VH-VL binders against o27280. Designs and how they scored, part 467

Target 1, 266 residues: o27280
Amino acid sequence: MDSMNVPEVLEIKRIVEESESVKTFIFSWDFRREVRPGQFVMVWDFRDEKPMSVSLIDPVRSEIGISIRRVGEFTDRVHGLSEGDLLGIRGPYGRGFELMGRDILLVGGGIGMAPLAALADEATARGMRVDALVAARTADELLFLDRLEAAGVNISTCTDDGSCGFKGFAHERLLTLEENHDMAAVCGPEPMMFQVMRILDERDVPAQLSLERYMKCAVGICGQCCLDDTGFRVCAEGPVFWSQELSRVREFGRYRRDPAGRRVPW
Short names: E, the ipSAE of ESMFold2; O, the ipSAE of OpenDDE; V2, 0.75 times the mean of E and O plus 0.25 times the DockQ between their complexes.

## First folded at step 21 (VH-VL)

Design Ah17 (framework fv_marstacimab; at its last look DockQ between E and O 0.92; V2 from the best seeds 0.85)
Fold by ESMFold2, look of step 21:
Structure Ah17 (fold): chain C 266 residues (1-266), chain A 118 residues (1-118), chain B 112 residues (1-112)
Amino acid sequence: as target 1 above (266 residues)
Amino acid sequence: EVQLLESGGGLVQPGGSLRLSCAASGFTFRSYSMSWVRQAPGKGLEWVSAISGRGGKTYYADSVKGRFTISRDNSKNTLYLQMNSLRAEDTAVYYCARHDWYGSFDYWGQGTMVTVSS
Amino acid sequence: QSVLTQPPSVSGAPGQRVTISCTGSSSNIGHGWDVHWYQQLPGTAPKLLIYENTHRPSGVPDRFSGSKSGTSASLAITGLQAEDEADYYCQSHDSSLSGSKVFGGGTKLTVL
């Protein structure tokens, strides 16, 4: 079909265990369908369908990688799969990151590093200087460190428990690092992204932040991924937004929505 | 290969002025904050001044505030230190140093000697 | 400056291990600012030895190691060699001194 709305059934080519709770599933991909860092795919396990970040974009090997954190029934089932097993993939969807200038800061929390790892590959291939602040609750949950090092990315880590790098939150660490960046890309827990955005705004660093909301259609029809005050659909106008766009959204950083659309505090 | 080459040192009388230069090569100059660091004969290192990569923020040690001005010309890959109202205690080797993202000085020049004496 | 305190000198025999302390306060090391270390051989410019508390630049042997705890940092040197005889400086940033990089007073290492 000409439409990406029906999942294509693809064979899992390789599985990389990124951590105890995160695996990257690698598929063959025809890059005549362009994929940009920050876009996502819908992964279908023949029962349910969830949005997942593209973390590897390799046109030379004709491969994409999709990183999935085990957090519930759907992701438990997917984590139980083996190489050779089948998944449905539709996409890619959404607005990806735009690169500008020569110096980029990446700030990622947990699985939020997945789209940023793909962006780091593109940025380094363009000859940009890439600095990455990689955050997690514990050292064992820090993602993509070896891959980022091999790409020539300058890494700083922070962990909530202090088991690796700076003890504390990403925004606290950011205040103790040098500021010479043309842009930033941020993805992770929404409270972290809110705090990081405020610092970057004060520093006059253009920032793009990747958001997640509950999704079903992924093409903007059903309205389940809308932000309160703007009508922005995360699947259609995002998931990547400029900080200026998000500064007009009252719910960003204040509360989230459960799958039924109810407001719950962070 | 990153290189930093200081020049402009020499003998100056108290109350006089001197302008130091640091020529940078082998890296994208505007991407890095730069510092001047000095070392009086037989003494330790003393940070003097810093400037952000794009030049928008400048910082000075209390001992030089109001007398020294740091600047940079990113089109010429050159860092400057204008030193006015010089005193004998400003006598030192002056190093040009590049900041990395972590705030360390990862590359240093050879230094240029400034002597303030009558 | 002098917000970071180092011993003026330390010594050790070839093959021994020595440590050099760098003591700060809640406004620098204790605030979470990184500690970096420099080696200055006689008659030369300083050279970066340790950055971000514990990391070695390429070419620095693993017998040099750094650590940080609380308001203090430490440089450890094992397998002392005659070539290690130099001055060593710690460096950080102090939040109470706007935009200020700060050095320790320096430690002269003598290899006996």
Scores: ipSAE 0.730, ipTM 0.883, lowest interface PAE 1.1, mean pLDDT 89
Fold by OpenDDE, look of step 21:
Structure Ah17 (fold): chain C 266 residues (1-266), chain A 118 residues (1-118), chain B 112 residues (1-112)
Amino acid sequence: as target 1 above (266 residues)
Amino acid sequence: EVQLLESGGGLVQPGGSLRLSCAASGFTFRSYSMSWVRQAPGKGLEWVSAISGRGGKTYYADSVKGRFTISRDNSKNTLYLQMNSLRAEDTAVYYCARHDWYGSFDYWGQGTMVTVSS
Amino acid sequence: QSVLTQPPSVSGAPGQRVTISCTGSSSNIGHGWDVHWYQQLPGTAPKLLIYENTHRPSGVPDRFSGSKSGTSASLAITGLQAEDEADYYCQSHDSSLSGSKVFGGGTKLTVL
């Protein structure tokens, strides 16, 4: 199947309730079409279409999982679906994460943990040591903890309100943890990623960061997800970028563009 | 199983030198920071020195700065502590300990005794 | 003398609850550094008892618990048993001491 074609209509096999606001939808997947952690798919509910990260890649069961946070009209409709219902899925698209070394650090915030959970599975399967800093506003918004623990991942949590783990932000918690990592993968709110990237650069830890932007076509033609100065298209050259690439992007951590193309602060 | 085995302890005169070794096994040695912690007879625990997994960063307690040098050979899975200008107050059991990601010492050796006496 | 302050000794009868305090400052516990606890049985090396303020390594019974608040931490032992007689140390990190690890002075727990 051509990844640039129309969505494939798939049946929801299972729904996992990750939190009050996050569900993982599981689909049968033909793995002749390769998918990598960090890539995204376009999810179509026959009315609208949105990019979503792949959070589960299971070649053994021939399944993928897509984790979706309830944040608006589209996601409200999707969250109202049941097992057996249909969704359109096209993709995967974008550049995923690359694994290197023996020791990997994952830093995730909120729904940003979705692609990192998939990466954690791959890393642990390769025999890598995985440390994961999981951040959220509150304890009930922390994602994938049981899954990560079951995979043998060392977990540290932080919450804005201190309801679980370190009270504070991810970059603050990171400063209080050991530094023995060959690479890092980061995904979450852009202000968080910006601060985390700075720390990792100071520590000379190669880092990959997954950006979120408004995406329309997912195939690099519409320009809606284009980053200022560089011309990087998040859907084509990303969503995963190396820190060196993002250092060239002036808008990173500072502002984004809304659907109308206007600059909006984070 | 993780194992840490200290060696090199003994009796030495004040002003003398001694080199301790810690042989590590059961884990990927380079992936972990390591520390030396000592305990004088009948006293509490005192952190002495630490070294990062790759060996690029070293840290020392003020009481041993300029006299002790921590190092490691990851190809031999061995941690070292070179102790120079030894003093009576350096008399203690010296433990090697592994750092976990959180900064705790999750594994300890059985220790090696260092006695500084004239 | 120690950067972290512990009571020199505590005691309790079997089955009782005992608490060991660990008082730090704004440069260590209050700075956001985690507190860890160790148990040292007579004539043995220390053993990690609590890490990251509240977490128990595998093999440590749930009657041991840790907490942290402000510039202080506490180790609680419920259902005190004879085998709990040991020295207990809290440990943290101090930002003012060039990235040094720091220990409390230790607390001798006697089971009556």
Scores: ipSAE 0.912, ipTM 0.951, lowest interface PAE 0.5, mean pLDDT 95
ESMFold2 (binder alone), look of step 21: mean pLDDT 92; pTM 0.945

Design Ah18 (framework fv_marstacimab; at its last look DockQ between E and O 0.92; V2 from the best seeds 0.85)
Fold by ESMFold2, look of step 21:
Structure Ah18 (fold): chain C 266 residues (1-266), chain A 118 residues (1-118), chain B 112 residues (1-112)
Amino acid sequence: as target 1 above (266 residues)
Amino acid sequence: EVQLLESGGGLVQPGGSLRLSCAASGFTFRSYSMSWVRQAPGKGLEWVSAISGRGGKTYYADSVKGRFTISRDNSKNTLYLQMNSLRAEDTAVYYCARHDWYGSFDYWGQGTMVTVSS
Amino acid sequence: QSVLTQPPSVSGAPGQRVTISCTGSSSNIGAGWDVHWYQQLPGTAPKLLIYENTHRPSGVPDRFSGSKSGTSASLAITGLQAEDEADYYCQSHDNSLSGSKVFGGGTKLTVL
């Protein structure tokens, strides 16, 4: 019954190379354990365990996909694995995105597009109009463009260096796009999310933003994922928060914490 | 699939009024901003007015502000342009056009002719 | 006089390449607004040809291409064909005309 808290050892069924630094690992999944876009899983490599967003939710093929950016020791080890190798997975955990209305805006930066790609699939399956602003530092780091296009998502890209699409930041591009959305979903670097949230608030567009924090237990008991001043636990009350909830959070967009709990600039 | 059909054009004397309609089909009407664009005989395209998908925001070219009113009825999938205090320079074909997310006009009607003359 | 300037006419022989310019300012193209292009055949409504500076809708052949640089944009047509004879308009948004869509003055393309 409570299988979310016990890692299940699963074979890597397939690996998709999304970019030079991002791979999607696909596993068979029994969807009696429901997974919603915006939820996360803990991935265990038999030495360490890290939270990862689900990027593919495919009940028809009984598959989930987990997209992982190579950024350190754990992710380097996982990127070295092959099809048929084993990983432990526990979850899913957290509060996922909630869809409403007919028209949704997605704003994703880098790996933040992973949960938004899963959300785009659900939204298009419901017959919603989906517009996605996909941001990265450079063109080679833009994620999921072919998949989003195949799903019927309208795509606009922006890159810091101008190598693809609009040259500049996501919030700058957003000011030059049409507004007609019932809601928005945002995931990416926290400074980007803060700036995008400000614009969406001015436009009266309800927004849900997905936060990442250091996690240990994933079920809300250890306190490592808490937000300052509110006591919100990213793993339990989030990782997806409404913009209204985040307006109460002093730290959002201002600083982050290292593993020792020290305040560090973005 | 997507269709826009204008109606309501005709001959009107200066100072008169006319109401244009644009019947929309083949798409979720309320999801899209809409514009009226006009073209005087032998001249180029001139944007006239726009309205947001839910109808909360309206925009007008300076040449028509105060005289024209754009509106929509999302329950009937219909865009309207109420034209008052018509002048000879308002003589044009009036097109109904749909906005895409990028701000282009991705679908156009065939237009309805408005002639303002004595 | 439009805030977006196009040449009144251009011409070319079949098979050649022609370019139609669209010159704006810092309040429109230079402010980051996209440029879109429309083809209008005689007696018909305009049709979207290029959107978001460079993208072609389905059904528009690869010989049509768009580009944008600084405050200007360009439509290029390669392998010119007789059926390309039409009026061409660029379109963008201008910040100084709040909420305003703007068209260039139009360019008549003649195939010789």
Scores: ipSAE 0.771, ipTM 0.893, lowest interface PAE 0.8, mean pLDDT 90
Fold by OpenDDE, look of step 21:
Structure Ah18 (fold): chain C 266 residues (1-266), chain A 118 residues (1-118), chain B 112 residues (1-112)
Amino acid sequence: as target 1 above (266 residues)
Amino acid sequence: EVQLLESGGGLVQPGGSLRLSCAASGFTFRSYSMSWVRQAPGKGLEWVSAISGRGGKTYYADSVKGRFTISRDNSKNTLYLQMNSLRAEDTAVYYCARHDWYGSFDYWGQGTMVTVSS
Amino acid sequence: QSVLTQPPSVSGAPGQRVTISCTGSSSNIGAGWDVHWYQQLPGTAPKLLIYENTHRPSGVPDRFSGSKSGTSASLAITGLQAEDEADYYCQSHDNSLSGSKVFGGGTKLTVL
């Protein structure tokens, strides 16, 4: 199904407090418009528009969820909204995750767990075994643990400060876990994803990674999310990429471009 | 329900050979690494060998390296341990155990007794 | 002689709290590898008691708890019961032994 290019004004059905800084906004959704884990939508608060990952896909309830981290002016406004308030939603856009095999590894950091939570639901519904490495800076920033557990996902946690689970980074924790997986899905800070991808490549585990870049149009026209050398547009050819594709992207894990197009380090 | 059943144990002379089997059921066998762990009479647990789910990687304790070979047939849901050049100190109950994702042994068989004696 | 060191025996009266230590090194527990604990009742196969340092499998009472710090781990049993009399083993992974799994020497717990 083709994605919508015009925002639909939708009412917030309910709000789930995931953490101090993350809320999930639930909307009614017409599933004649297909949506896949890993795809994103553009959220419009009638002043500004930002890309957000879909974190919940529920065809039974005819609902989707969008998890938003409070990080700036736009998200501050959105976090001030209540149930019954309105938002503009257009999409979905981009390439989502592809599931293969029977055993899947999820590696997520912070808000990166949002698309992976949706993927976990699909994978478990298909009868796959799902292992999820959930990383955050601190224990209070770990997301979707109860949801994942309820879905039958095996969870391992790691925190930078050691406040919960393994003390250290996701790639360090990954080295201490069993390796029996057919594929992996990764989403989080790009430095984390870069290190995790290296390990997965060494282990010959096919991996898909979801990139975060500044996106303006979401339809592959403006070029703001274009990756150096390859010409990949994160909004069109991504945001989900295979590790083989990202191996061709020089900037991956090294730098990104700001809204002005300047190179900024991670 | 997950079940592991060891077989093939018995009495063997020093220098002899024996092949142990572990029949697995109640789970997707190929998805899990498996180990052999042994326990001499009145002694503690000793890890012997491990094999990855697909069988591509094998690991051995120094005490058995070069003498024992771990293998698996995923089509038969069976784990094997070929023991050659057996010694008296190899006398033990041998358990097969399943690895969980964290590297612990979440399920164990009841064990099979191997006695090496002249 | 085991890579992981446990006290050979501990004892306690019913209702008491007992602790079993597991001392490793920089090549195993100190290297970031998790510690797991097993209970072995007399004449039976070992049973997983604690995994990933602190987690209890289904069916394990909450009076069993695990902890890890530095190069050591500990198993605590509160409200000691007669059925807790068993051998307890810690287990981890050791980098210096070609990626081998390693067990402690085991601790015999006697309920007085």
Scores: ipSAE 0.889, ipTM 0.935, lowest interface PAE 0.5, mean pLDDT 95
ESMFold2 (binder alone), look of step 21: mean pLDDT 93; pTM 0.946

Design Ah19 (framework fv_marstacimab; at its last look DockQ between E and O 0.95; V2 from the best seeds 0.87)
Fold by ESMFold2, look of step 22:
Structure Ah19 (fold): chain C 266 residues (1-266), chain A 118 residues (1-118), chain B 112 residues (1-112)
Amino acid sequence: as target 1 above (266 residues)
Amino acid sequence: EVQLLESGGGLVQPGGSLRLSCAASGFTFRSYSMSWVRQAPGKGLEWVSAISGRGGKTYYADSVKGRFTISRDNSKNTLYLQMNSLRAEDTAVYYCARHDWYGSFDYWGQGTMVTVSS
Amino acid sequence: QSVLTQPPSVSGAPGQRVTISCTGSSSNIGAGWDVHWYQQLPGTAPKLLIYENTHRPSGVPDRFSGSKSGTSASLAITGLQAEDEADYYCQSHDSSLSSSKVFGGGTKLTVL
């Protein structure tokens, strides 16, 4: 049997408290199973299974990190675990980010910085110049700032309440920053990503955006992660899409689907 | 070490033309927007012109628009300013300056003097 | 008149605190554009002192600090030293001009 489709039970090696609401769970990982920034794993707590983005890819230490925000019953239970406790992991799944050129812009909102932190590590290791706009509602929810700084990433912050950096939304801040990038990678609340995508398209900056949709099988069979109009499955053809691919998707930025497939406004 | 070295300044009569150059080294030149900033003798700094890293966007102060042309050659790591229809008020030291992502000028050249005089 | 207004001069004795104001408008600082500060020692090119309102580049002592509020910004220098005698410029962007970088008029700091 293919181990990628059956959860492997792994011991939590280390827990990093990234904020009051976000923890990174670190596991030993055999990198014969390759992992790319922007791919996701299914995390199984022996009761339920949810997709989570990979935030740390460290082949030197043989470690993978998964950042999880506490937002409901599943994530509350996972946040209650300790080092040495067990979780099931299957994956990785999906299409990750592709690096292009020498100058990359990252725009992350909240937990959306998790896959972008992994991408930043890869981009800096390739010698790229990395500029990161890190957004959150408040200063206490800005993620990975020390890690990005240590990697040599140029950081700008924005917060809805103005407690750190620019007061306002990421797309508003982006208009007051220099434009000189070969590509962008965007991940965060879908309304933010929609507004950021419009600016990047106007600037002729190729952009890749990471979508979040409900997933069950993670291998493209069940259809739960499909997008309107295209039939794209977020778990198979995404979660990372080019902005050109998303321009054909009328639901992007407008609504999402619940586990039953019903439209729910963002 | 980041270095910017201006050249091409000199004495020119009103109505004349001059081309300034700025040789860049120690960084990936095409990754950065560049500006010319001038300073008349005994006066403050005045932004003159800017160009994007790949050269596709150019910007000019109103005082020079239509007379000056900024350009760059990324294969030679060189920034240029073509100055036409020069006037006495264009007399200044001209600095080459690099933009950072935040819109500041993080590195400056030594400047080159342009004197427009009869 | 400069789009950004600075006092033409300021002075202080060694060890004192000095502030230099940079007054803008709703089309520049008030529109969310950052303020940057430069030090120009006599006979030299300007040097970046503060960027993004409050940040110091490597090598700039922490006795230099910047702030921004509303349509204005301020540079503070504490523990004033003789070598701080220089011209100081603020810089931002003005949306009412054709996407123009703008400097303040400059402030000559005299250390007594």
Scores: ipSAE 0.780, ipTM 0.898, lowest interface PAE 0.8, mean pLDDT 90
Fold by OpenDDE, look of step 22:
Structure Ah19 (fold): chain C 266 residues (1-266), chain A 118 residues (1-118), chain B 112 residues (1-112)
Amino acid sequence: as target 1 above (266 residues)
Amino acid sequence: EVQLLESGGGLVQPGGSLRLSCAASGFTFRSYSMSWVRQAPGKGLEWVSAISGRGGKTYYADSVKGRFTISRDNSKNTLYLQMNSLRAEDTAVYYCARHDWYGSFDYWGQGTMVTVSS
Amino acid sequence: QSVLTQPPSVSGAPGQRVTISCTGSSSNIGAGWDVHWYQQLPGTAPKLLIYENTHRPSGVPDRFSGSKSGTSASLAITGLQAEDEADYYCQSHDSSLSSSKVFGGGTKLTVL
């Protein structure tokens, strides 16, 4: 057993209320263990374990943040925790985003903004120009706007109900924005990512997309997160994939596998 | 500080040609689309032409298609407008303007006057 | 004629609220394209006043505000000041004109 696979019991240093349904849990982190935007950790509440994206990487404060959306029993328990409480964290795992060029476009939906927020921090720290299209169902579900703005990110918002910014979907908003980017990073609902990827491909913008799949082991062994027909393991070869890679993935934007391995449509 | 400086304006006869330049500074030039916008004396603003940051895409108003050519040299941080077959109605102050991500013109030059007259 | 329609002129007394309308169509504002506003003081180049329908660039007072609905947009100026006397232009994009940027005809604002 690798030490990397043993959860470290960490104290919640502080909790940031991002929205009604999203909290960011901040932990002290030893940065001798490298972590990259786009990677995930396995969060253990001593009953169950779930993969969560790293949304904050702060080497100065020696902290990382994990943003968690309240969506089920596990996340309900986690959201009931307070500062000073303990969680098990193992990782980081997976392939993170690669920064390329001078100008980067971020397209995020819902909790998908979590890894992109971390990427935005790194990109801006490197002096890159960052444009971020932030999408959500409603205004109150838009994440990290103040944080992104403070980092110098140009923000465009999109909401399904039009309560903030562009009324419609992210791919629709994208068509109405300028096209001067060296690369794009995308994370959110897979139908959104699918449409956004198509647009970016037509525009010849290299794109990386972060997929979400049911992950059990996080170390590429159990196969629960394998993608048809490539055999890509989201936890090992991903979760960040290049658009060229995803073009080979039949199920992308079409279906996923549930915990039982059954195909379920999006 | 972002700066745009137009040059090349002057008096020209109908049917003549003129080449405008816009020198850009204070920002990464290649990262931004650029436009030419003109304003006839006492009239409103009229978009003329646009070019993408890397120069791969160009756009023209119908009024200037086939006559004007927009280009850029990113190594020189310079935007150009080649104007051929000039007409009296082309008489205007010509502004170069930078596109922001939203498609607005966030920075403008002071303009250069082009007068087409016999 | 301009693709976007503005009133040729508006006027107000100091301290008053004035609004400038910008009427488009289904091929521009109605198609989802943003509306931007510019202020042009006499003898000067235009200055970006409002971008992305409602946002103010740095340095623009909060007494300037923009809105968009359907195929139209509006610029509102509260607490009108003498220095606000200028020409104002709305700008958008039109899908029917080969991806062209389009301006309104401009509105001359007079402070009485």
Scores: ipSAE 0.912, ipTM 0.950, lowest interface PAE 0.5, mean pLDDT 95
ESMFold2, look of step 21: ipSAE 0.767; ipTM 0.892
ESMFold2 (binder alone), look of step 21: mean pLDDT 92; pTM 0.945
OpenDDE, look of step 21: ipSAE 0.903; ipTM 0.945
ESMFold2 (binder alone), look of step 22: mean pLDDT 92; pTM 0.944

